# VH-VL binders against q20498r280to473, part 37

Target 1, 194 residues: q20498r280to473
Amino acid sequence: LELTDLYMRTGKKVPVIVEKCCASIEDQGIVTGIYRQCGIQSNIQRLRAKFDSGAEPDLHEFGQRDIYSVSSLLKQYFRQLPNPLFTYQAYPKLIEAFEKEDSLSEKVESLRFSLETMPEAHYRTAKFLMEHLTRLCKSKSLTDMTSKNLAIVWSPNLFRPPPTLNGADTHLLSGLNVHTAICDFFIENSESLF
Below, E stands for the ipSAE of ESMFold2; O stands for the ipSAE of ESMFold2 at other seeds; V2 stands for 0.75 times the mean of E and O plus 0.25 times the DockQ between their complexes.

## First folded at step 23 (VH-VL; framework fv_relatlimab)

Design u2 (at its last look DockQ between E and O 0.98; V2 from the best seeds 0.81)
Fold by ESMFold2 at other seeds, look of step 23:
Structure u2 (fold): chain C 194 residues (1-194), chain A 120 residues (1-120), chain B 107 residues (1-107)
Amino acid sequence: as target 1 above (194 residues)
Amino acid sequence: QVQLQQWGAGLLKPSETLSLTCAVYGGSFSGYYWNWIRQPPGKGLEWIGEIDHSGSTNSNPSLKSRVTLSLDTSKNQFSLKLRSVTAADTAVYYCARVREKVSEDWFDYWGQGTLVTVSS
Amino acid sequence: EIVLTQSPATLSLSPGERATLSCRASQSVRSYLAWYQQKPGQAPRLLIYDASNRATGIPARFSGSGSGTDFTLTISSLEPEDFAVYYCQQHFDWPFTFGQGTNLEIK
């Protein structure tokens, strides 16, 4: 289910699964390798099923037994979105803004403009997630997860190049690290971008 | 106290379908994973699969293509079907309970067991 | 799948002696290991869960220890009723698996 469709059905601009998982991670997930280490597969699948059914699972229990299942589920949620968090439509604009602008202030302004073109559910959810990751960076001495480390594990779940009939993997060679670099930039600069 | 009582046919021919049922007494049916486990004579235990109150299942990959798990919540019963049996499926079959809690997949209550023999 | 290997296969002891049974996992199961006792013609009975917690009604002479890949069940002073087959089981992830058993027999 697309984020805009979920927003229309529920009236919430940020999905409940995103809100609850982020809160759980901030409460119980200040642990080594959060978002890098994977959870137990049965816990991840069972937790996903609870959210899909509309149940309100007890994330404190998950946090006590397998917090990495909560963080794994959240990454999986974003990876499986039909339109990625940073949408197919905004993707070329975001890449261009990040690669073309020379000064920090121009880069921030151009990215802000492109981000604001996204549907409201995507914009609000992106703001929520990036602010969460920015707050987590305050705890890198406990987690061993810097903004770069978070960007490495998060960017594959957030950006997807649009399908094109022009075929060639024109962004792959330059783009293998660009998703990480943009994600790191968003984490480091979330206050000015959103 | 909670009791699991199981029944089903104990003698099968090759290619037939094994069918067992387990009834739950003295406790809630919801809030648990309901499991089947088998033990060939004189050998160890093999997990077959689980079903929860909603009907969601997970099965041992080694048996998954032949296993069907089902439940009847109105009767507090759950069932195992195993298709296309061979002599290798001869075992005592147990139903068992797991609490629906995170990483608590131990079997706290077991049925009495049903010997199923598949003739050669 | 996670393979559990129990040792010894057979342990011959007398009442009053201390029994030590081992279970090794092919990968870490953290603390998610259980122990069962099975007597002939009966279903297994849960003894220990989460590596070290006794199930309801299990006497204090039974104790479990270990984490990761190496686990031990100890029976501090054997009673006649303790002679049985013992199985470990990982409750870490699907498919849940059992060790092959240790037969604790009377000498």
Scores: ipSAE 0.732, ipTM 0.891, lowest interface PAE 0.9, mean pLDDT 91
Fold by ESMFold2, look of step 23:
Structure u2 (fold): chain C 194 residues (1-194), chain A 120 residues (1-120), chain B 107 residues (1-107)
Amino acid sequence: as target 1 above (194 residues)
Amino acid sequence: QVQLQQWGAGLLKPSETLSLTCAVYGGSFSGYYWNWIRQPPGKGLEWIGEIDHSGSTNSNPSLKSRVTLSLDTSKNQFSLKLRSVTAADTAVYYCARVREKVSEDWFDYWGQGTLVTVSS
Amino acid sequence: EIVLTQSPATLSLSPGERATLSCRASQSVRSYLAWYQQKPGQAPRLLIYDASNRATGIPARFSGSGSGTDFTLTISSLEPEDFAVYYCQQHFDWPFTFGQGTNLEIK
């Protein structure tokens, strides 16, 4: 289910799975390699099934036994969105704004404008997730996860080029590098961007 | 006191379908994973699969294409069907319980076991 | 799948002796390992879960230790009823797997 459709069905701007998993990670997930280390597959699948059924899983229990299943599920959720968090539609403008040779303040302003073109569900969820990752960076001495490390593991789940742009052999490799860089920029500057 | 009682036919021919049922007494049916495990004569134990109260299943990949797990919540029963049996499927079959807790997949209550022999 | 290798295959001891049974996993299962006892004609009985926790009703002479890939079941002073086959089982991930067993027999 697309984020916009979920918002229209539920009235919630940020999906419950995103809110609950981020809260769980901030509570119990300040641990080495959060988001880099993978959870146990049976735990990930069982947790996903609980959310899919509309049940409220006991995330404290998952956090006690396998917190990496919570972080793995959250990444999987975004990876599986039909329209990625930073939408196909906004993607060209976001990349263009980021790669333009501008001052920091001009880059932030251009990116902020492009982010605001996204549907409200995407904008609010992006704001929520980036602010979560920004807060998590304050614990890098405990997690060994800098903003750049988080961007490396998160960017593949957040950005997909539109199918019409994705075709050249060198374009794909360039896109991966840019996705990490723009994700790192979003994490470092989330307060200004959103 | 929770008790698992199992039954089903113990002698099969190759290509037949193994069918076993386990009934749960003295406890709740919800909140658990209901499992089947088998043990070939003189050998170790092999997990077959699980089913929960909602009917969701997970099976050992080695058997998945031949396994059907089902439940009847009104009777507190769950069942195993294993299609297209061969002599390699000869084993004692057990039903067993797992509490629905994170990473707590140990089997705390077991059925009495049913020897299933597949002959030619 | 995670392979559990138990050693020795057969352990011959007398009542009153200490038994040490080993289980080695092909990859880390953290502390998610259980031990069972099985006597002829009976279903397995849970002894230890989470590597070191005794199940309800299990005598204090049974203890478990280890984490990661290397686990040990210890019976501090063997009673006659302890001569049986012992299995380890990982409860880490699907498919859940068992070791092939250690036959603890009377010398």
Scores: ipSAE 0.777, ipTM 0.908, lowest interface PAE 0.8, mean pLDDT 92
ESMFold2 (binder alone), look of step 23: mean pLDDT 91; pTM 0.924

Design u3 (at its last fold request DockQ between E and O 0.95; V2 from the best seeds 0.83)
Fold by ESMFold2, fold request of step 24:
Structure u3 (fold): chain C 194 residues (1-194), chain A 120 residues (1-120), chain B 107 residues (1-107)
Amino acid sequence: as target 1 above (194 residues)
Amino acid sequence: QVQLQQWGAGLLKPSETLSLTCAVYGGSFSGYYWNWIRQPPGKGLEWIGEIDHSGSTQSNPSLKSRVTLSLDTSKNQFSLKLRSVTAADTAVYYCARTREKVSEDWFDYWGQGTLVTVSS
Amino acid sequence: EIVLTQSPATLSLSPGERATLSCRASQSVRSYLAWYQQKPGQAPRLLIYDASNRATGIPARFSGSGSGTDFTLTISSLEPEDFAVYYCQQHFDWPFTFGQGTNLEIK
């Protein structure tokens, strides 16, 4: 399900799976390589099935035995969205604002404007996730995950060029580099952007 | 206490379908994965697959194309079908239980086993 | 799939001796390894889970240790009833796999 459709169905601007997984990771996931290390595949698939069935899985149990399955599922959730978290529609504006603006204040203002054009469910979920990642960076001495490290593993799950832009080899490679950079910027500046 | 009783045909011809059933006594059917494991004579153990009370299954990729797992929750029973058997499928077949807990896929209760022989 | 290799294939000892059985995994299974005992004509019996936890009713002479790829089952003082085949099993991920067995036989 697309985020806006889920919001209309449930009345929740941030998906329950996102809220619960982020809370679990802040509680039990301050561990080496969180979001970098992959969980056990059977645990990921079984956890996914519990959320899909509407059951409320015991994330405390998962956190004790395989917290990486919680973080892997959360990344998978965003990767599989039909419209990415940072929507296809906002993507060109976000890239342009990030690459074209020279001063920090102008970059923040332009990005903030472009972020606010996203549907409410995308905006609120992006705010929630970026603030979660910002808080997690405070524990980098325990996790070995800096904002840059988090951006490397998160950006492929959050940005996809619109289908009309796909197919250009040099554009694809350039887009991948900028996705990490803009994701890192969002993590470092979430308070001023959202 | 919990007991697993299994039954099914012990002699098959090549190309037939192996069909085994396991009944669960003295315990809850929900909250567990229900498994089949086989052991060729004089050899080691091979996990065949699992089913939970919702009917969700996972099977060993080596056998997946020939395996069907099913359950009957009203009777506390679960079943294995293995299609197109050959002599290589001759083994003792066990049903077994695992707890539906994170990374607790050890087999705490086993059936007594059924020798299935595929003749030529 | 995760391959478990047990050594030795056969271990010949007398009652009262200490037995040490090894299991090595082809990749890390963290601590998610179990040990079973099997006697002729019987189903396997769970001894150890999570590398070092004894299953209910298993005597204290059985202990397990190890993590990652290298695991050990120790029987501190062999009783006559302990002569059997022993299997390790990873409960880390699908497909769940077993070692080929160690035959613990009386000398």
Scores: ipSAE 0.784, ipTM 0.912, lowest interface PAE 0.7, mean pLDDT 92
Fold by ESMFold2 at other seeds, look of step 23:
Structure u3 (fold): chain C 194 residues (1-194), chain A 120 residues (1-120), chain B 107 residues (1-107)
Amino acid sequence: as target 1 above (194 residues)
Amino acid sequence: QVQLQQWGAGLLKPSETLSLTCAVYGGSFSGYYWNWIRQPPGKGLEWIGEIDHSGSTQSNPSLKSRVTLSLDTSKNQFSLKLRSVTAADTAVYYCARTREKVSEDWFDYWGQGTLVTVSS
Amino acid sequence: EIVLTQSPATLSLSPGERATLSCRASQSVRSYLAWYQQKPGQAPRLLIYDASNRATGIPARFSGSGSGTDFTLTISSLEPEDFAVYYCQQHFDWPFTFGQGTNLEIK
């Protein structure tokens, strides 16, 4: 289900699965390689089924036994969104703003403007997730996950070029590097961007 | 004290369908995964699959195309069907329980076992 | 799938001796390893779960240790009823798998 449709159905701007998984990671997930290491597949699938049924799963157990299943599920959730978190529509604007502006202040202003064009559910969920990742960077001595390391594992789940770009442009292989770079920038500058 | 009691036909011809049922006594049916495990004579153990109280299943990829797991919550029973058997399916079949807890997939209670022989 | 390799295949000992049984996993199962005892004509009996926790009713002479890929079941002083086949089982991920067994036989 698309984020805007979920918001219209539930009245919640940030999905419950995102809120609960982020809280769980901040509580029990300050561990080596969080978001880099993969969880146990049976735990990931069983946890996903609990969320899909509308249950409120006890993430404390998952945090005790396999916290990486919580982080893996959260990445999977974003990867499977029909419209990516940063939307197909905003994608060209965000890439242009990131690549065109040379100074930090101009880049932040241009990106902020482009982010604010996204639908409310996408904006609020992006803010929530980026702020979570920014807070997590404060624990890099315990996790071995810098902002760049987080960007490497997160950017494939957050950015997809619109279908018209994928079908029309084979030089977009260099776009994968820009996805990591812009994601790293978002994590490092979330306070100013949102 | 929980008990698992199992039954089903013990002698089959090739291409027939193996059908076993396990009944759960003295305990809750919900909150557990209900499993089938087999052991060929003189050999080790092979996990076949599991079913939970909602009817959700997972099975060993080696057998998945031939396995059907089902349950009857009104009778506290669960069943295994294994289609198109061959002599290689000759084994003692066990039902077993695991707790529906994170990474606690050990088998704490077992049925008595049913020898199923498939003629060669 | 995760392959569990038990050694030795057969262990011949006398009552009163210490038995040490090994189980190696083809990849890390963290601490999610169980041990079972099986006597002829019986279903397996759970001995150890989570590598080192004794199941209810299991005597203190049984202990488990290890993590990752290397695990050990120790029986500190063998009783006559301990001569049986022992299996390890990973409870880490689908499909759940067992080792091929160690036959602990009386010398």
Scores: ipSAE 0.798, ipTM 0.916, lowest interface PAE 0.6, mean pLDDT 92
ESMFold2, look of step 23: ipSAE 0.754; ipTM 0.896
ESMFold2 (binder alone), look of step 23: mean pLDDT 93; pTM 0.946
ESMFold2, fold request of step 24: ipSAE 0.767, 0.780; ipTM 0.902, 0.910
ESMFold2 (binder alone), fold request of step 24: mean pLDDT 92, 93, 93; pTM 0.945, 0.945, 0.945
ESMFold2 at other seeds, fold request of step 24: ipSAE 0.768, 0.774, 0.791; ipTM 0.902, 0.907, 0.912

Design u4 (at its last look DockQ between E and O 0.96; V2 from the best seeds 0.81)
Fold by ESMFold2 at other seeds, look of step 23:
Structure u4 (fold): chain C 194 residues (1-194), chain A 120 residues (1-120), chain B 107 residues (1-107)
Amino acid sequence: as target 1 above (194 residues)
Amino acid sequence: QVQLQQWGAGLLKPSETLSLTCAVYGGSFSGYYWNWIRQPPGKGLEWIGEIDHSGTTNSNPSLKSRVTLSLDTSKNQFSLKLRSVTAADTAVYYCARTREKVSEDWFDYWGQGTLVTVSS
Amino acid sequence: EIVLTQSPATLSLSPGERATLSCRASQSVRSYLAWYQQKPGQAPRLLIYDASNRATGIPARFSGSGSGTDFTLTISSLEPEDFAVYYCQQHFDWPFTFGQGTNLEIK
């Protein structure tokens, strides 16, 4: 289910799965390699099924036994969105704004404009996630996860080239580099971008 | 105390469908995964699959295409169907319970076992 | 699939002796390993879960230890009723798998 459709069904701008997983990770997931280490696949799939059923599961037990299943599920959720968090429609604008602008202030301004073109559910969820990652990277002494490390593991889940650009797979590595760079920029500058 | 009682097929011919049922007495049906496990004669144990209270199933990839798990919450019963059996499916079949908790997939209560023989 | 290999295949001991049974996993299962006892014509009986926790009603002579890939079941002083087949089982991930068993027999 697309984020906009979920918002229309529930009235919630940020999906419950995103809110609960982020809260759980901030509470119990300040651990080595959070978002880099994988959880147990059965735990991930079972937890996903509970959220898909409309339940609001209590994640405290996961935090005790397999916190990496919570972080893995959150990444999987974004990876499997029909329209990525940073939508197909905004993708070329965001890439252009990031690569084209010379100064920090111009880059922030141009990116803000492009981010504001996204549907409300995408905008609010992106704000929520980036602010979560910004808070989390300030615990790097405990997690061993810098903003760059977080961007490396997160960017593949947040950006997909639009179908109209599907012929550019020879640029896959260069696209991956820019996805990491823009994601890192979003994490470091979330307060000014949103 | 919790008790699992199972019944069903005894002697089957090749290509038939194995059908077993397990009833749960003396305990809650919700909050658990309900499992089937089999043991060929003189051999070890093989997990077949699980079903939860909502009807969500997960099964061993080696058997997935032939397995159907089902639940009857009004009777506190759950069932296994295994399609297109062969002699290789001859085993004692057990129902068993696991807690619906994170990484707590140990089998704390077992049925008495049902020998299913598939003729050649 | 996580393969569990038990050793020895057969252990011959007398009542009063200490039994040590080994289970090795093909990859780490953290501490998510259980032990079962099975007598002829009966279903398995849970002894140990989470590598070292005794199940309800299991005597203190049974203890489990280990983590990662190497696990041990110890019976400190064998009673006549302890002669049976013992299985380890990983409860780490689907498909849940069992070792091939250790037959603990009376000498």
Scores: ipSAE 0.760, ipTM 0.901, lowest interface PAE 0.7, mean pLDDT 91
Fold by ESMFold2, look of step 23:
Structure u4 (fold): chain C 194 residues (1-194), chain A 120 residues (1-120), chain B 107 residues (1-107)
Amino acid sequence: as target 1 above (194 residues)
Amino acid sequence: QVQLQQWGAGLLKPSETLSLTCAVYGGSFSGYYWNWIRQPPGKGLEWIGEIDHSGTTNSNPSLKSRVTLSLDTSKNQFSLKLRSVTAADTAVYYCARTREKVSEDWFDYWGQGTLVTVSS
Amino acid sequence: EIVLTQSPATLSLSPGERATLSCRASQSVRSYLAWYQQKPGQAPRLLIYDASNRATGIPARFSGSGSGTDFTLTISSLEPEDFAVYYCQQHFDWPFTFGQGTNLEIK
């Protein structure tokens, strides 16, 4: 299910699964390697099934026994979106703004403009997630997860080149390093960008 | 006091379908995973699979192509079918309960066991 | 799948002695390890869950310890009714697996 369709059905600009998983991680997930370490597969799959059925599972219980299942599920949710969080339409504009602007203020301004072209559900969910990751960076001494480390594990789940761009222009976009760099920039500058 | 009682045919020919049923007495049917476990003679225990109250199943990958798990909530019963049996499927079969809690997949109540023999 | 290796296969002891049974997992199961006792003609009986917690009605002479890959079940002073087969079981992830058992025999 696309983010815009979920917003139309529920009236919530940020999906419940995103809100609850982020809250759970901030409550019980200030632990070594959060988002880097993987949860127990049965717990991830059972938790996913509960959300897919429309239930609202007790994440406190999951956090006590396997908090990495909560963080793994959240990454999986974004990876499986039909239109990625940073949409196919915005993708070329975001990459261009990030790569071509030299000054920080021009980068931020250009990226802000491109981000604001995204549908409301994508914009609000991106804001929510980036602010969550920015807050989580304040606990890096406890988690060993810097903004760069978070960007490494998060960027594959947030950015996907459009199929036509991927087929024709793959070499122009230079693979994972660009996605990690822009993701790190978003985490470090979320207050200015959103 | 929870009690699990199981029944089904104990002697099968090769290629037949094993069919066992387990009834739950003295407790809630919801809030648990309902499991089947088998033990070949003189060997250890093998988990077959689980079913929850909603009908969602998970099975041992080694058996999943032959396993069907089902439930009848009106009778507090759950069932195992194992297709295309061979002599290797000869075992005592147990139904068992786990709590539907995170990482609490230990078996706290067991049925009495049913010996199923597949003739050679 | 996670393989559990129990040792020894057979342990011959007398009533009053201490029994120490080992279970080693092929990968970490954190603390998600249970122990069962099985007597002839009976279903297994849960003794220990979460590596060290005694199930309801299990005498204090039974204790479990360990984490990660190495676990032990200890029976501090054997009673005649304790001679049976013991199995460990990981409750960490699908498929849930059991060790092959330790037969605790009377000497």
Scores: ipSAE 0.767, ipTM 0.903, lowest interface PAE 0.7, mean pLDDT 91
ESMFold2 (binder alone), look of step 23: mean pLDDT 93; pTM 0.946

Design u5 (at its last read DockQ between E and O 0.93; V2 from the best seeds 0.81)
Fold by ESMFold2 at other seeds, fold request of step 24:
Structure u5 (fold): chain C 194 residues (1-194), chain A 120 residues (1-120), chain B 107 residues (1-107)
Amino acid sequence: as target 1 above (194 residues)
Amino acid sequence: QVQLQQWGAGLLKPSETLSLTCAVYGGSFSGYYWNWIRQPPGKGLEWIGEIDHSGSTNSNPSLKSRVTLSLDTSKNQFSLKLRSVTAADTAVYYCARTREKVSEDWFDYWGQGTLVTVSS
Amino acid sequence: EIVLTQSPATLSLSPGERATLSCRASQKVRSYLAWYQQKPGQAPRLLIYDASNRATGIPARFSGSGSGTDFTLTISSLEPEDFAVYYCQQHFDWPFTFGQGTNLEIK
């Protein structure tokens, strides 16, 4: 289910799964390699099934026994969105604004403009997630997860080039580097971007 | 006190379908996974699969194509079907319970076991 | 799948002796390992869960230890009723698997 459709169905701009998982990770997930280490597959699948059924699972229990299943599920949720969090439609504008050689303040302004073109559900969820990751960076001495480390593991789940005619694998390689860089920039500058 | 009692036919020919039923006395189906485990004579134990009270199942990949698990909540029973048996499926079959808690997949209650022999 | 290898295959001891049984996992399972006792013609009996916690009604002479890949079941002073086959089981991930067993027999 697309984020905009979920918003129309529920009236919530940020999905419950995103809100609950982020809260759980801030409560119990200040641990080594959060978002880098993978949870137990049975726990991830069982937790996903509970959310899919409309239940509200007890994430405190998961946090006690396998917090990495919560973080793994959250990444999987974004990975599987039909339109990525940073939409196909906004993708070219975001990349162009980020790569333009200008001052920090001009880059922030251009990115803000491009982010505001996204549907409300995407914008609000992106704001929520980036602010979560920014707060998590304050605990990097405990987690070993800097903003760059978080961007490395998060960017594949947040950015996909539009499925139009694509170039050779050289373009894909360049895109991988830029996805991490722009994601890191979003985490470091979330207060000014959103 | 929870008690698991199991039954089913104990002698099969190759290609037939193994069918076992386990009845649960005491407690409810909610909050537990209901499991089948088998043990070839003189050998170790193999987990077959689980079913919860909603009917959701997970099975050992080695057997998944031949396994059907089902639940009858009105009778407090759950069942195993294993299709296309061979002599390799000869074993004592146990039903067993796990708590529906995170990473608590140990088997706290077991049925008495049913020997199923598949002629060679 | 996670393979559990138990050693020794057979352990011959007398009542009053200490038994030490080993289980090694092919990958890390944190502390999610259980131990069972099985006597002829009976279903397995849960002894230990989470590597070191005794199940309800299990005598204090049974103890478990270990984490990651290497686990031990210890019976501090053997009673006649303790001679049986012992299995370890990982409760870490699907498919849940058992070791091949250690036969603890009377010398």
Scores: ipSAE 0.795, ipTM 0.913, lowest interface PAE 0.7, mean pLDDT 92
Fold by ESMFold2, fold request of step 24:
Structure u5 (fold): chain C 194 residues (1-194), chain A 120 residues (1-120), chain B 107 residues (1-107)
Amino acid sequence: as target 1 above (194 residues)
Amino acid sequence: QVQLQQWGAGLLKPSETLSLTCAVYGGSFSGYYWNWIRQPPGKGLEWIGEIDHSGSTNSNPSLKSRVTLSLDTSKNQFSLKLRSVTAADTAVYYCARTREKVSEDWFDYWGQGTLVTVSS
Amino acid sequence: EIVLTQSPATLSLSPGERATLSCRASQKVRSYLAWYQQKPGQAPRLLIYDASNRATGIPARFSGSGSGTDFTLTISSLEPEDFAVYYCQQHFDWPFTFGQGTNLEIK
């Protein structure tokens, strides 16, 4: 389900799965390699099934036995969105703003304007997630996860070039290296951007 | 005390379908995974698959294409069907229980076992 | 699939002796390893779960240890009823798998 549709159906700007998983990770997931290490597949699939059924599963139990299943599921949720968190529509603007502006101040301003073009559900969920990752970086001595390390594992789940008919803009296809860089920038500068 | 009682046909011809049922007495049917495990004569144990109270199943990839797991909550029973059997499917088949808790997939109660022989 | 390798295949001991059985996993399973006892014609009986926790009704002479890939079942002083086949089982992930067994026989 698209984020705007979910917002319209539930009245919640940030999906409950995102809120609960982020809270669980901040509570029980300050552990080595959070978001880098994969959870146990049976736990991930069983947890996903609980959320898909509309239940609100006991994340405390998962956090005690396999917190990496919570973090793995959260990444999977974003990877499977029909319109990615940073929408297809905003994608070219965000990449352009990031690549073209030289000064930090101009880059932040340009990116902020592009982010504000996203639908409300995407904007609020992006703000929530980036602020979560920013807070998590404060624990890098315990997790071994710097902002760059988080960006490496998160960027594939957050950015997707728009689908093209029979191929299209080769500049967009060559943007895979930039996804990590822009994600790292968002994590480092979330307060200024959102 | 929880008891698992199992039954089904013990002698099959090649290509037939193995069908076993397990009834649960003296305990709750919900809150658990219900499992089948087999043991060829003189050999080790192989997990076949599980079913939960909602009817969701997971099976050993080695058998998944031939396995159907089902439950009947009105009778506190669950069943195994294994299609297209061969002599390699000759084994003692056990039903067993797992708690529906995170990473607690040990088998705390077992049925008595049913020897299924696939003839030539 | 996680392969569990048990050693020795056969262990011949007398009542009163200490038995040490080994189980090695092909990949790390944290502490999610269980041990079972099986006598001829019977279903397996759960002894140990989570590597070291005794199941209900299991005598204190049974203990388990280990984590990651290397696990041990110890029977501190063998009783006549302890001569049986012992299996380890990982409860880490699908498909759940068992070791090939250690036959603990009377000398």
Scores: ipSAE 0.790, ipTM 0.913, lowest interface PAE 0.7, mean pLDDT 92
ESMFold2, look of step 23: ipSAE 0.785; ipTM 0.911
ESMFold2 (binder alone), look of step 23: mean pLDDT 93; pTM 0.948
ESMFold2 at other seeds, look of step 23: ipSAE 0.783; ipTM 0.912
ESMFold2, fold request of step 24: ipSAE 0.781, 0.790; ipTM 0.908, 0.913
ESMFold2 (binder alone), fold request of step 24: mean pLDDT 92, 93, 93; pTM 0.946, 0.947, 0.947
ESMFold2 at other seeds, fold request of step 24: ipSAE 0.746, 0.766; ipTM 0.889, 0.897
ESMFold2, last read: ipSAE 0.771, 0.768, 0.769; ipTM 0.906, 0.902, 0.904
ESMFold2 (binder alone), last read: mean pLDDT 92, 93, 93; pTM 0.945, 0.947, 0.947
ESMFold2 at other seeds, last read: ipSAE 0.765, 0.761, 0.756; ipTM 0.900, 0.899, 0.898

